VHH binders against Reelin domain-containing protein 1 (REELD1). Designs and how they scored, part 4

Target 1, 156 residues: Reelin domain-containing protein 1 (REELD1), of Homo sapiens (Human) (a0a1b0gv85r24to179)
Amino acid sequence: FSHGASTVACDDMQPKHIQAQPQHQDSHHITIHTHRTSYAPGDKIPVTVRSSRDFMGFLLQARRVSDHQIAGTFVLIPPHSKLMTCFQEADAVTHSDKSLKRNLSFVWKAPAQPVGDIKFLLSVVQSYFVYWARIESSVVSQQTHSSAHSDDRMEP
Short names: E, the ipSAE of ESMFold2; O, the ipSAE of OpenDDE; V2, 0.75 times the mean of E and O plus 0.25 times the DockQ between their complexes.

## First folded at step 1 (VHH)

Design c09 (framework vhh_7zox_3)
Fold by ESMFold2-Fast, scan of step 1:
Structure c09 (fold): chain B 156 residues (1-156), chain A 122 residues (1-122)
Amino acid sequence: as target 1 above (156 residues)
Amino acid sequence: DVQLVESGGGLVQPGGSLRLSCVASGFTFSSYAMGWVRQAPGKGLEWVSDIYSGGSTGYADSVKGRFAISRDNAKNTLYLQMNRLKPEDTAVYYCAAYPRGWLYSTKEFDYAGQGTQVTVSS
């Protein structure tokens, strides 16, 4: 018995077996808010999804900006959702039932190894024929040690 | 036995108006989200509009400001008021009831009507 998104949606974040077309990106009423604009390896980053309209289903992932690969895992999820494995355990979150949703809070954990800058990607199913695919958050930059070293010498 | 019966289609000139109706039977209409989808000749299915059980509506960008979806739960009827029609609106319009669990879209065939033809031509 399946509830939520299928693993076949992991790559393109499109609802599978739906014959409806995705809605124009600018028509959604959904924002992905991160509490931080940067992260360090192993950090836990709160992320909230806020919508002015009810929606029934969703798929949430974090993706590398450089190559669009899935990165990190989710360690806290809201009610009526469940963890999903696309490539690594708990690397995505989807709905667990068909209840209507508006505001969802998550905690994403960065990998121990550097993966570069990331964005959160969200697909939302508002109804059986209405969805928005690949809604993007702002970039969350990986903190790195600045190597902008200039020699600080006394000049003669 | 679930049935959705569309009516109100026809031939209309550009700039004209039509009102589509869909009468539902065999399920608790007031509990379902309902919608309209269309298929133009030689093209795929395009979502037009939907309305949740609570009355919240959505519209495709191509019809926003011209079309209005509504429902009458006492009559088990879904409506689509189409204003300022364009030749690009020419399509077969289908009424659909949204079963919970969008993941199983193949169930749409059990809950879509036979469609009503809308032709916008001069």
Scores: ipSAE 0.000, ipTM 0.157, lowest interface PAE 13.8, mean pLDDT 76

Design c10 (framework vhh_7mjh_2)
Fold by ESMFold2-Fast, scan of step 1:
Structure c10 (fold): chain B 156 residues (1-156), chain A 120 residues (1-120)
Amino acid sequence: as target 1 above (156 residues)
Amino acid sequence: EVQLVESGGGLVQPGGSLRLSCAASGFTFSRYAMSWVRQAPGKGLEWIGRIYYSGSTSYNPSLKSLVTISRDNSKNTLYLQMNSLRAEDTATYYCAKGTLYWPGSHFDYWGQGTTVTVSS
């Protein structure tokens, strides 16, 4: 991920550097927070990445729990990041420069058609040799009925 | 149900070439990285290489000059072209489906394998 992730990283979310070593999943210092535990088609879901240490690169995707396919698009992204196309336009976010990052806020938009339960996956590059692949968020469940708690929706 | 069916194995003379195919069904083939893995008689598994959905490839450095992996997403088919075959290339060759999390080292489905014998 030296200059932003390339499309070869879309499947495995790993940097293309052959010298880089993936770190064990439980050694990372990063969390992915969503303000909602459920979503309806077309909903906009705030997603926040928080880190206790600086990192220079990342790749963020939303994936279906059932088959791990990429789902939805990103409509708001933080500074020093850029939208990326893996399969459909704007379905991933990566860094645009090597500036040090800690807290990043995004807004993910669910597809108009239902795609089931989703998780956010994050890969992070701390340095040229150190990265964590596929850090997972909690599950955000697809609503089958329009009975979601109204407090969990984004304010107009 | 996921199915992977290898074909194209057989007897080949030293120095010869052979092309293996893997027909995939039961999943969205174009979304997943695919790998070839081989096992020589009495030995462990040896990863040959992978191809991402985009067609980008990564190979075992010890085998890179001898093999080419390709795919046809419209036909759900994976290919392995092998050249300059040697007796030590005698093995059962497996098509393996990568997981989305670790496509080159974690495989959730394997084919039954096709046997390649290099002998005079």
Scores: ipSAE 0.000, ipTM 0.212, lowest interface PAE 11.3, mean pLDDT 78

Design d01 (framework vhh_nb_b201; at its last look DockQ between E and O 0.44; V2 from the best seeds 0.00; counts 0 for: pae O 9.5 > 2, grease 26 > 24.2)
Fold by ESMFold2-Fast, scan of step 1:
Structure d01 (fold): chain B 156 residues (1-156), chain A 122 residues (1-122)
Amino acid sequence: as target 1 above (156 residues)
Amino acid sequence: QVQLQESGGGLVQAGGSLRLSCAASGFTFSSYAMGWYRQAPGKEREFVATITSGGSTYYADSVKGRFTISRDNAKNTVYLQMNSLKPEDTAVYYCAATEYTIWGDTYEYDYWGQGTQVTVSS
């Protein structure tokens, strides 16, 4: 839809467009950045999608690495997007209009209960016939009490 | 009831031009993406071009640079300007309409026309 992905896409994260197939995974011009390589339960993690080309539609979720189940919720979303419910309120984000997009900033909130390592998955629609399904971020590892970032003072 | 009616097909020599029209009724035309497909004898239906409700256009590689899709929302009509026609362009051309401009949840266009024959001689 022009106003967002439907819940039909919650599992496969793919638009259903006649005569269109997903583009090759290596051909997209998009990166998913997190400032953290790890998270603790309840953490709010900034997530930025950056593209060198304009796109119109998207679907963003966080998925457990172990079983690909959706995890966590989104608490801040950019303009021209809206929250979507697949299994838990606000567990996905999709476009809300036809505006051209390039850089989108979100805040994802980890569940209070442990869900293990996660990846962000993004599907992007540049046009009806040019889309990419399930673009992956780097793994964000679960840490119970501490940031997993390197302490640069301790390195030689 | 939705109706799509194609016109403008015919016989033309290689290198020639034709303009197809598709008149739409029974729905809010400006909200729909419009497309053209073609089917040659013994072959499956092939995508040719589409234009979204917002005016973005997309073409099959075989027709890029030769065909132009456009729409007139005031007349509820979509057009396909076909230039530099080749014998390989010979087919029945179909008009199609769908609400899905960005993210579809089904693999079918909502509506199809009856088709118009285009024949390109050598």
Scores: ipSAE 0.116, ipTM 0.540, lowest interface PAE 3.4, mean pLDDT 84
Fold by ESMFold2, look of step 2:
Formats: C-alpha cells, sequence, structure tokens
Structure d01 (fold): chain B 156 residues (1-156), chain A 122 residues (1-122)
C-alpha cells in the first residue's frame, strides 16, 4: 500500500525507507525507449519503459545533459502512477501503488525555451531491498531546424 | 499485542553452527516480511537477512553463503541457520517484522524482538 516516492528523493532518486545499496547498473532488466533521437523546444516526446521482470515502484525524470537539472514536464502517464513536483509542477512521475508493473508509457513535454540535450533517468524498485537507481536513456539531442523533421530511429 | 521472541543463541566455537528461532504472535504473520538484524557493543545495528511474505530472501554480503533465513507460516516462526561462524558474528541478534513500504508512507509498521546473544569464540 505504498503511495509513491518521497519528494526528498528528487535529487538522488533513491528510496528513503530502504537502507540497502542499489544493484549494479549492468544487472537491470529495463529498457527506456525515447522513440526519437532529437527534439525541438515545446515538443512532446513519447517515452516507453519496458521490463522483462515485474517491478513495484519507480521514479522517472528528464534531466539536462549539461548540468543534470530536471527539465520539462510529463503530460501523459500510465495507470498506477502519479505526477510529482520536484522543482516545477509535473516534472517527475512515480508509482501510486505497489501493483506489479512491466510496461509503462509516458509523454514528456520539452520546455518552450531551449534547454539543450536531455536524457531520462529512472529508478526502479523490484522488491523491498532490490532496486536500481538512475538508469539512463539514450541522449535526446536538441535540434534547431524548423522546417524538416527526421523520424528515423535506431534502437540497440 | 505484538510479540517477537528470539531463541537459540549461545556460545559456540569458530566454525560452528547455531540456529536462531523467532516466535511471533499478535499479527497476521503470513502478511509480514521477517528479518534478522544484529548489534555488537558500540556498533550500529546492522542488517543480516530478510524473507518476504512470498518467500524471497535477501542477505547482507558479510553472511551470504553462510546464513540461511526461512519461515514456517504454520508455526508463526522465522529461523536463521548460521553456519561457519566467525568471531565477527558475535552480537545480539534481533528478529524484526515489518510491512515494508517501497519509498514510504504512514502505513509502515516495525516490530522488534528482545534479542538473543550469539558469542563466537576463537
Amino acid sequence: as target 1 above (156 residues)
Amino acid sequence: QVQLQESGGGLVQAGGSLRLSCAASGFTFSSYAMGWYRQAPGKEREFVATITSGGSTYYADSVKGRFTISRDNAKNTVYLQMNSLKPEDTAVYYCAATEYTIWGDTYEYDYWGQGTQVTVSS
């Protein structure tokens, strides 16, 4: 009957009532798909989190590559999740309950003003003492051309 | 009211074995995670092992491969089998029961036993 991450976790993205250290980054079972490799200010970017194992909790943020500050807002989130305010309204998403989760879809909206390249950071709690912190997506580069959009993508 | 009572502690030579038991009452045992913690004099209480209500187990690195946690829901009892004991395992061992929260809320409950002394002579 958990109700999401504490706002104290906004910077380090770690569970506050679990004293265990996070698991090795190479052992997670998560893929963060950004569906685009670039964006323009004000764009909406679909983000999909897929997992080969069930998990109970999470915290998702977008951050600027340059200084690691939180950027943008989430405008669509899946069931069993809730919006969270770390610095600005709706700039993070967390779980709303401990139901088992596998595949989550989000839409992130870039700020109207340029903020540069961004990446998504995700912390996942599989069970009470088993979690990964700050799993990274690929970088989504800020583009500047206004008349053409490339929609081709490569996924590892 | 909730009670957790540890037993099975004692003095043992290095390399020996002990089995700790923790008998529980006053709550729905099968719904709680159960754990063992230990504290040596002058040190902070440290995590040893936990077993979830679903039976998944987790261990501190210092005891992994030597200690085994188990539970018997019919007897409302959690066990810690301690093998290959070392002098650094000397501590008071505490049984704990908790309804774990993922990140925190107001429904978190923690119960602790009185402790049982384990002394490992070299």
Scores: ipSAE 0.026, ipTM 0.334, lowest interface PAE 6.1, mean pLDDT 83
Fold by OpenDDE, look of step 2:
Structure d01 (fold): chain B 156 residues (1-156), chain A 122 residues (1-122)
Amino acid sequence: as target 1 above (156 residues)
Amino acid sequence: QVQLQESGGGLVQAGGSLRLSCAASGFTFSSYAMGWYRQAPGKEREFVATITSGGSTYYADSVKGRFTISRDNAKNTVYLQMNSLKPEDTAVYYCAATEYTIWGDTYEYDYWGQGTQVTVSS
């Protein structure tokens, strides 16, 4: 069926219909843009996927750099996509149909609590026989509250 | 009944060329991605090439630049032009068809041919 990824793919982010190895990561033609290099808890971060070739299916997640756990939720998704529940409602996005896709825009919402640095992982299926698993974005760093104790003690 | 019938295999000398054909019937050919796999003796079946319903092509690194996959929807046929053949290309070549099913719960392919033998002599 063409109605998105199964939850069985949540962990390894691999298609479950192909008895083949994923394509080499260096061979993909996809870029993930996070538009931000850092975030605070609760922030909304735009995420853009750009591809030089059409693809039919995808699975997008945000994961913590520290332990690779899925984090956050998606609050805006492009057409021909649907929210998915891996560990938490709307913590992943997948395709909703088999339409050809190339450029996609998302908005990811950070957890309310600090979860550390994150990266986005994307799996893409260009055909039944050709896919890339776990394409990585650059790291988006969690902002640390610098307690700038500006000891501007203005001496009277 | 769905059928995939491969043809065009045979014996060829290293550096030679072959063109495989796969005639499909029993399904809406134009809606399916078509692909070629191969299996050498004692090895696992491996991906060779695929062409989507939209005409996008993809190749295994081992055959890139040498093999060309194409399709004729009017004839319900997918082709594999194999140039610069090497002994390591010796295998049974299988035609495969699949409709759009990206992340399913099963590891099932939709349709497979019986295969055609390609032998490349040194």
Scores: ipSAE 0.010, ipTM 0.253, lowest interface PAE 9.5, mean pLDDT 85
ESMFold2 (binder alone), look of step 2: mean pLDDT 84; pTM 0.859

Design d02 (framework vhh_7zox_3)
Fold by ESMFold2-Fast, scan of step 1:
Structure d02 (fold): chain B 156 residues (1-156), chain A 121 residues (1-121)
Amino acid sequence: as target 1 above (156 residues)
Amino acid sequence: DVQLVESGGGLVQPGGSLRLSCVASGFTFSDYAMGWVRQAPGKGLEWVSDIYSGGSTGYADSVKGRFAISRDNAKNTLYLQMNRLKPEDTAVYYCATEVYLGWDSYTFDYAGQGTQVTVSS
């Protein structure tokens, strides 16, 4: 859809394009970068999507590694995007128009309650017949507030 | 009127420890990511460590396992515990509020006046 993903895509993160199939995962030109490899409950984590090629549409979510449930909310989104609700208000971001996109910066807010390790998942639409579903970021691990004590005890 | 006041620097022998403090005022401390950056004589600014509003921490490879950043939101105070100090850690250490500017880049909205750390035999 030209004005964003539908809530029917919340689970599988795929566009419902007639006769189109998702491209092979290794063929995309997109990376998802988090400035952090770990987070604590309530943290605001910057997330940047970079593409070497233009794309028109996307759907971005953060998901728990343990059970693949959506986790957290988005508090800062780029132009030509909009927040959407899959299960909790602002738990996903999608495109708001057909403008071509390459670099998108977001801020994701971790829930106040512990949810464990997470990954960002991105689906991208380059054209009606060319899309990639569920591109994964690296794992962002849940950090303990006492990790500094463990670090102080590390020996060669 | 934002103020960041660093303390805790000094002269220490290699292998020693120091604890830096930064007292913040004039903004809602708990809402901001905070960090430590340092500048050695004749060098540019080097990011040392940061801590986000929820408490997640990051460290430069040069200090991992030796330094620990923490915050006390009730006291509007940022800390840096520095252990097993090396001569290479000699620098002015600055407390700063942090702003994300994009891929692998960030800047600081406000920085304090700094505190000198000298590690020498």
Scores: ipSAE 0.000, ipTM 0.282, lowest interface PAE 14.3, mean pLDDT 81

Design d03 (framework vhh_7ocj_1)
Fold by ESMFold2-Fast, scan of step 1:
Structure d03 (fold): chain B 156 residues (1-156), chain A 120 residues (1-120)
Amino acid sequence: as target 1 above (156 residues)
Amino acid sequence: QVQLVESGGGLVQAGGSLRLSCAASGFTFSDYAMGWYRQAPGKQRELVAAITSGGSTRYGDFVKGRFTISRGNAKNTVYLQMNSLSVEDTAVYYCAAEYTFLDSYTYDYWGQGTQVTVSS
């Protein structure tokens, strides 16, 4: 039985099956929410995916805004998902079966070294021919000291 | 034990028709998307047609309007009706079955292929 995305999808986050075509970005009904807008090195950040429609498959990564490289690891994942390794153990999450999914909760852990601002990227497969690639979250900024925001920020 | 067994290939003259069949066994057929691929000598393998468990279809640009994919869940069989065949359709045709929607550089199951030769 084949379950989940392959490492070939780590870079482009595209399904590799038959000739599925990506759907237009404005037609998806999926959002990626974080309860924080900033993080410090080593922080754990809850991330939720919410969809108004069922989907069967997904691939979730955190990427640096500056160079689009994968950053951080996932430490808590929902049922019917599994950790995968693109470059570092547990740096991506994918589905483990074809069960229908709508709301998924994850915890992402920032690296100990500073990596700058990040976004979460999600590819989702609703059915065999219907998918959305690289759905973006809002930016989660790396905490830095500034005169306007010094009360809750840390030096990188 | 899983098997996909293609049949219906052969030699046909340009403008003719062929119907390929792929008989599946050893898995729950209705849960799988089924597809037909082809590979001509010196060329890469390419999608001809695919059909989901729900019956939605997709075709390669070079066969739209000429080929039709269908499935018979009661018989665990997928079909490819090939009309208005041209010499460019000469290839080995492969049946494929897939369970997952994100891991398809490698399909779950492949048949051994059936040769289709179109002569002028």
Scores: ipSAE 0.000, ipTM 0.189, lowest interface PAE 12.2, mean pLDDT 78

Design d04 (framework vhh_7mjh_2)
Fold by ESMFold2-Fast, scan of step 1:
Order: structure tokens, then sequence, then C-alpha cells
Structure d04 (fold): chain B 156 residues (1-156), chain A 120 residues (1-120)
């Protein structure tokens, strides 16, 4: 990922034609914080990537838990990043340059149609020699309505 | 000049153990992923495993229980420990440096190889 991930990486979230296996999941220093545990169709969900170590490149997607299909779009992205189209316009984010990164904030928009529970998946390139593939966030559960649109969910 | 020099090969009896070394020079050894690859007589190359810059390892599932890869960055040396050797482990063993150029990983430098013969 020297100038951003290519669309070839959309399915496996690995740099194209890597002969090496990715780093073990337990060795990464990176977390994906979803500030909500649930979403409704059309909701905008803040997502923050935090790392205790600098990294050069990344690929971020939201995927359905049921079938691992890419879901939703990104509407706000941090500096030194760019939108990608894997399946539908703006459904992934990748780096735009080799600048060192540590904390990245995004806003993901849920699709209008129900897609079920989702997880954010992140691949990170710390250097040309070290990467982690498909780092997972916690599950963000689909609700019929978000708490902001259905305050009566707690009562009835 | 980048150089990789394997050593430690030889004749070993079935069931025995052997440790191979790979001495690296001409580059910052600690900055590169390193792999071991073997080639049995008349066969193609078979990847054995790699060690990452973190010290973590990844192995060919067919060989995982039989081998351990380690590195000593202070000595610029890569190691392959092999246990419970069988006749089918007879091969030339190569160490190789992995590099990332223009979006892809590949082996850019290889040692000359060291031969391991497993025979009684």
Amino acid sequence: as target 1 above (156 residues)
Amino acid sequence: EVQLVESGGGLVQPGGSLRLSCAASGFTFSSYWMSWVRQAPGKGLEWIGRIYTSGSTSYNPSLKSLVTISRDNSKNTLYLQMNSLRAEDTATYYCARETYIFGEYYFDYWGQGTTVTVSS
C-alpha cells in the first residue's frame, strides 16, 4: 500500500500479491472504537482508529457479520486518506500518502436498506515489511430504529 | 552488497534434529521479514515459514509441528530448528529476504543453500 490500497485488496484486505502471511492478530497495537453499539438505516456512526505506534497505510471497510459483504459508505475522512469504491461508491477508505498516522477519525453512514449487524475491518501497514490484516471492531448491531428516532423503544 | 549465507546442513539420521543458520550482511537485518524455503531433489520450491520484524512467526501448516524459526538481530543471524527429521525432509534449504516494492512482497535475495540429507 505505498500510495493507497488498490481495488484488488477489497475482498481480502491484504496488499496485492503478498507472499508473506500477515502479523498475528495478538501482536497489533491498534483498536477500532465505534462510539455506538447499534445503528439504524441511514445513521451516521463515528469511528475512530487508535494506535500506540505509527503506521503508514491502511484500508478500512464495514462488513456484514452474516456474509462479510461490504456495507455502507464513508462521509467524513481524516487528512492523508481517500475514499475508495469496492462494491459501491465510497464504501472504503485508504491512505493517500506515506505520512505516519496514529489516530484517525471517520464517519460511516449506514445504508438505507437493512443490512444486519456489522463490524469494521481494518488492515494496517506499519512499514513496507509489517502489516496486520482484518483487525476487527466490536459488533455494531442493527436496530429497527436508532435511539434518536425511537425514544419509545425503552418503554413499549 | 547484500549476502545471505546458510550453514549447518549435513547428514542426519531419521528422527534426529538439526539447526540451520543464515548469516546476513550488507543490509539492516532487523528491518526485514525473513523466510526459509526448501527444494527436494527433482521437486519445486516449498515455503517452510517466516519470521517477522516483531519476532512473530508463521509456518507452512504441513511443517508447523516439526520446525521453529528464530532470529538474533544482534548477530544478524536467522535460524531454522528442525526436529523429528524424515527421509522426505532431504532437500537444499535456502534463507530468503522478503521485501515490499511497489505494492508487492517478494523474495529479492536468496542464499546459496545448504543441503540436508536424512538417511541411515
Scores: ipSAE 0.000, ipTM 0.094, lowest interface PAE 17.0, mean pLDDT 77

Design d05 (framework vhh_8ghr_2)
Fold by ESMFold2-Fast, scan of step 1:
Structure d05 (fold): chain B 156 residues (1-156), chain A 123 residues (1-123)
Amino acid sequence: as target 1 above (156 residues)
Amino acid sequence: EVQLVESGGGLVQPGGSLRLSCAASGFTFSDYSYIGWVRRAPGKGEELVARISGSGGDTSYADSVKGRFTISADISKNTAYLQMNSLRVEDTAVYYCAREYSLWGETYAMDYWGQGTLVTVSS
């Protein structure tokens, strides 16, 4: 919808546009950057989406690697976006209008209870017929030791 | 700037035909979901009568006009057409060309409208 993704997309993260098909995964010009490669329960993790092309719609979630279940919440979102609820309040972010978007900054908050390794998943809509579904970030590993640095430099 | 400019309305007798044109500027049809024709008769709400995909390949019609109206698009001219045949008094309305701009899901909102063209079907 022009004011955000539908909650029916919470599981598959696809716009159900009649007769439209997702673009090939290798054709997108979009990267999901996390400041850290690891997190601890309760941590706030900056996440940036960068695109070399303008897009208008999106849906962003964090998912457990083990079972693909949505994990955590978003506590800071960019302009022209809004929080949405799939299972827990603020567990996803979507567009709030039709403005052109290219670089978006978020802060994701890990649950207090351990949920294991996570990935961010992003679906992006450039137009009705041009979209990419379930673009993956690199894995953000759950810390086993409290000594992890902000640069995620870990030593044996 | 996005504009839709309509032409082709007028007075016609029942059973007659008219062809409406909608010239678009500021965007290309291939970039958007659908171009639609919406009509509004005096004292009635708006009715979406026909839609065509931006690629020109997919069309849909309201039950009230199926078999009588045909929507088409000339993508090279960025122009949509509504061919109206077997016109009835009940087809009397202002006809608007509108752009549908959808970013998720199947419920669509029209975001740009033409000025409207009056079609009067009367003996």
Scores: ipSAE 0.015, ipTM 0.301, lowest interface PAE 6.5, mean pLDDT 81

Design d06 (framework vhh_nb_b201)
Fold by ESMFold2-Fast, scan of step 1:
Structure d06 (fold): chain B 156 residues (1-156), chain A 118 residues (1-118)
Amino acid sequence: as target 1 above (156 residues)
Amino acid sequence: QVQLQESGGGLVQAGGSLRLSCAASGFTFSEYAMGWYRQAPGKEREFVATIYSGGSTYYADSVKGRFTISRDNAKNTVYLQMNSLKPEDTAVYYCAAYDLWSGEYDYWGQGTQVTVSS
């Protein structure tokens, strides 16, 4: 089962190769950019992976901050990638071939039911013995209420 | 059905050479990493060498400079060229195929015996 991650990788998001070495958590080469800091149920959120170096393989998921459960689905994916099912159809994206990749763009769709704050997790295979596991995006907050005011009243 | 079939083992004198072959069928060979492992009597199976689908190689320290792994995707075959053999290299040598992402399926051959005499 080559040309992408399988369901065995859904939980830990790591390649299952004994010769592959996880790299130190350096995010300076690869970043996940969300185009919004908040979302509402059912929203479609653009997500872009930016890399200063080519890579061959990846696994992308959205996870709840509270319990790390997979949340939402992907509705638009770049060339040389494919949807996969970890728990619900299209809840993850992986590579479809080993062509070199940079600057991948996706659209993630939030569930209709509230799932709380989320973040995107990315694992990347740069070469057959070098990978980065669970690179994190910034948190994307679930917005169900208007902002709270801080009322500051100073006495004389 | 997946099959891995090793050949080329045998008896050789210390300092000699052998070339092992592993013929694979039943999967898309070019997409799998291929490796060699060995097991000496009374010992655990140990890693020897791997070659990735892209051609990169990795070796155990005990065999670096003496063994060379290679592959021929057109023939669905992986090779292990063993030079400067030592009695300590005596073992059953196993061919393996593995998916680098899932680890869901590791395929193993039946093994071929290599005996190095002093």
Scores: ipSAE 0.000, ipTM 0.167, lowest interface PAE 11.1, mean pLDDT 77

Design d07 (framework vhh_nb_b201)
Fold by ESMFold2-Fast, scan of step 1:
Structure d07 (fold): chain B 156 residues (1-156), chain A 120 residues (1-120)
Amino acid sequence: as target 1 above (156 residues)
Amino acid sequence: QVQLQESGGGLVQAGGSLRLSCAASGFTFDSYAMGWYRQAPGKEREFVATISSGGSTYYADSVKGRFTISRDNAKNTVYLQMNSLKPEDTAVYYCAADYTWLGDESYTYWGQGTQVTVSS
């Protein structure tokens, strides 16, 4: 779709372009910067996508490292993008128009319940035959619940 | 019925120039990104250049500085000006509409192609 990825791409994060195959992972010019190396439940994590080359389409998700399930929601997105629902409202972001894109900034919100370590996955479409599927960020580790299980409890 | 018709291909010597045209009909041309792809004998189709609905352009590294893509919305036509041609530019050149994440083949329109041959 010219105005975004379809929900059929939620699982494999690939455009269904007939006779097209994803480009080799080593050939992309894209970095996903997570701004944080760890998170706590409910935290808001800034995420920036930077590319040395223009691209037209994308799909961004956060996935659990343990089982690859989609986790969390996006609360701030850049111009020329839109929220989409794969499993939970606003759990993915895709392009909304045909403009060439290079740098995109987002804010991801962690679920209230712990989901373990996560990675951001990005698929990018430069053209019909030139796309990269499931570009990975570094791992963002879940913080321990030490403060929630402190021995220093409220004593009346 | 959507139609994309390429023209302007031919035989040229290395160092020469050609201008390809693609006449489009049957869709709202101004709203679509337009591009050029090529396929050399025995190879897969590769990206050459694209121009957005807003006029922004992007080129494959192999052609950057030598090729220029442009569009004329009043004529529903996209162009590829090819300068400093090399034998490795020999291919069938295809015009295409709407290169954004399609997910649906019905939103990618392709022309029949035009042959460009560059002699050594």
Scores: ipSAE 0.012, ipTM 0.182, lowest interface PAE 8.9, mean pLDDT 79

Design d08 (framework vhh_7qbe_3)
Fold by ESMFold2-Fast, scan of step 1:
Structure d08 (fold): chain B 156 residues (1-156), chain A 120 residues (1-120)
Amino acid sequence: as target 1 above (156 residues)
Amino acid sequence: QLQLVESGGGLVQAGGSLRLSCTASGFTYAMGWFRQGPGKEREFVASISGSGGDTYYADSVKGRFTISRDNAKNTLYLQMNSLKSEDTAVYYCAAEYVLFGTDSYEYDYWGKGTRVTVSS
């Protein structure tokens, strides 16, 4: 929608534009900078989205590496954006208008309970037919994990 | 709902120039100009990105036409120089409207057109 993504997009992060397909992952001009490589429960971490090209719409979430579930909440968001609820209140951020965007700064707050390693996922809409879905950040590791148990998906 | 209003068309002699304008009721990302001449299909003329940094032209108009925009005024321009009789057409303004997460969206808002006639 012109004033933000709907909850229909929460799971697959696709805009659902009729007859449109996502652009190739290698062609995006966007970087997600996590200002920390690790976090502790309740921690606040700055996250910046930087683009060399203008875009109009977006959807941002944090996801667990182990099971891809949404984790944490956003406590600070940039102008021309709004919080939305996918699973828990304020667990996603989307655009609030059609203004041109390039650099967006957020603050994400980790849950009080441990959720393991996370990645940020971003979908970006440049125009109706030009969008990139599920752009990934680098992994942000949970500080409480020991080096012996760094692989959360290990099957004994 | 986005509305586009074209202006600036008219009668001009071959070799002359005209400037077309298109004002949008709100901000759009990509915009472009299309034209339809007598007995012809609608054809692409030029497009411009939201920032104005990227422009594309049909081969028939390269070097003669310049597309530009003023985002503060939500206005698109087409400067037409060295006009030829084959440039005679109704010129249409088009805009891409970004709608995230909706199946009700109709692609490309169009204006009603402005007529350009080039006499010999």
Scores: ipSAE 0.006, ipTM 0.169, lowest interface PAE 10.4, mean pLDDT 79

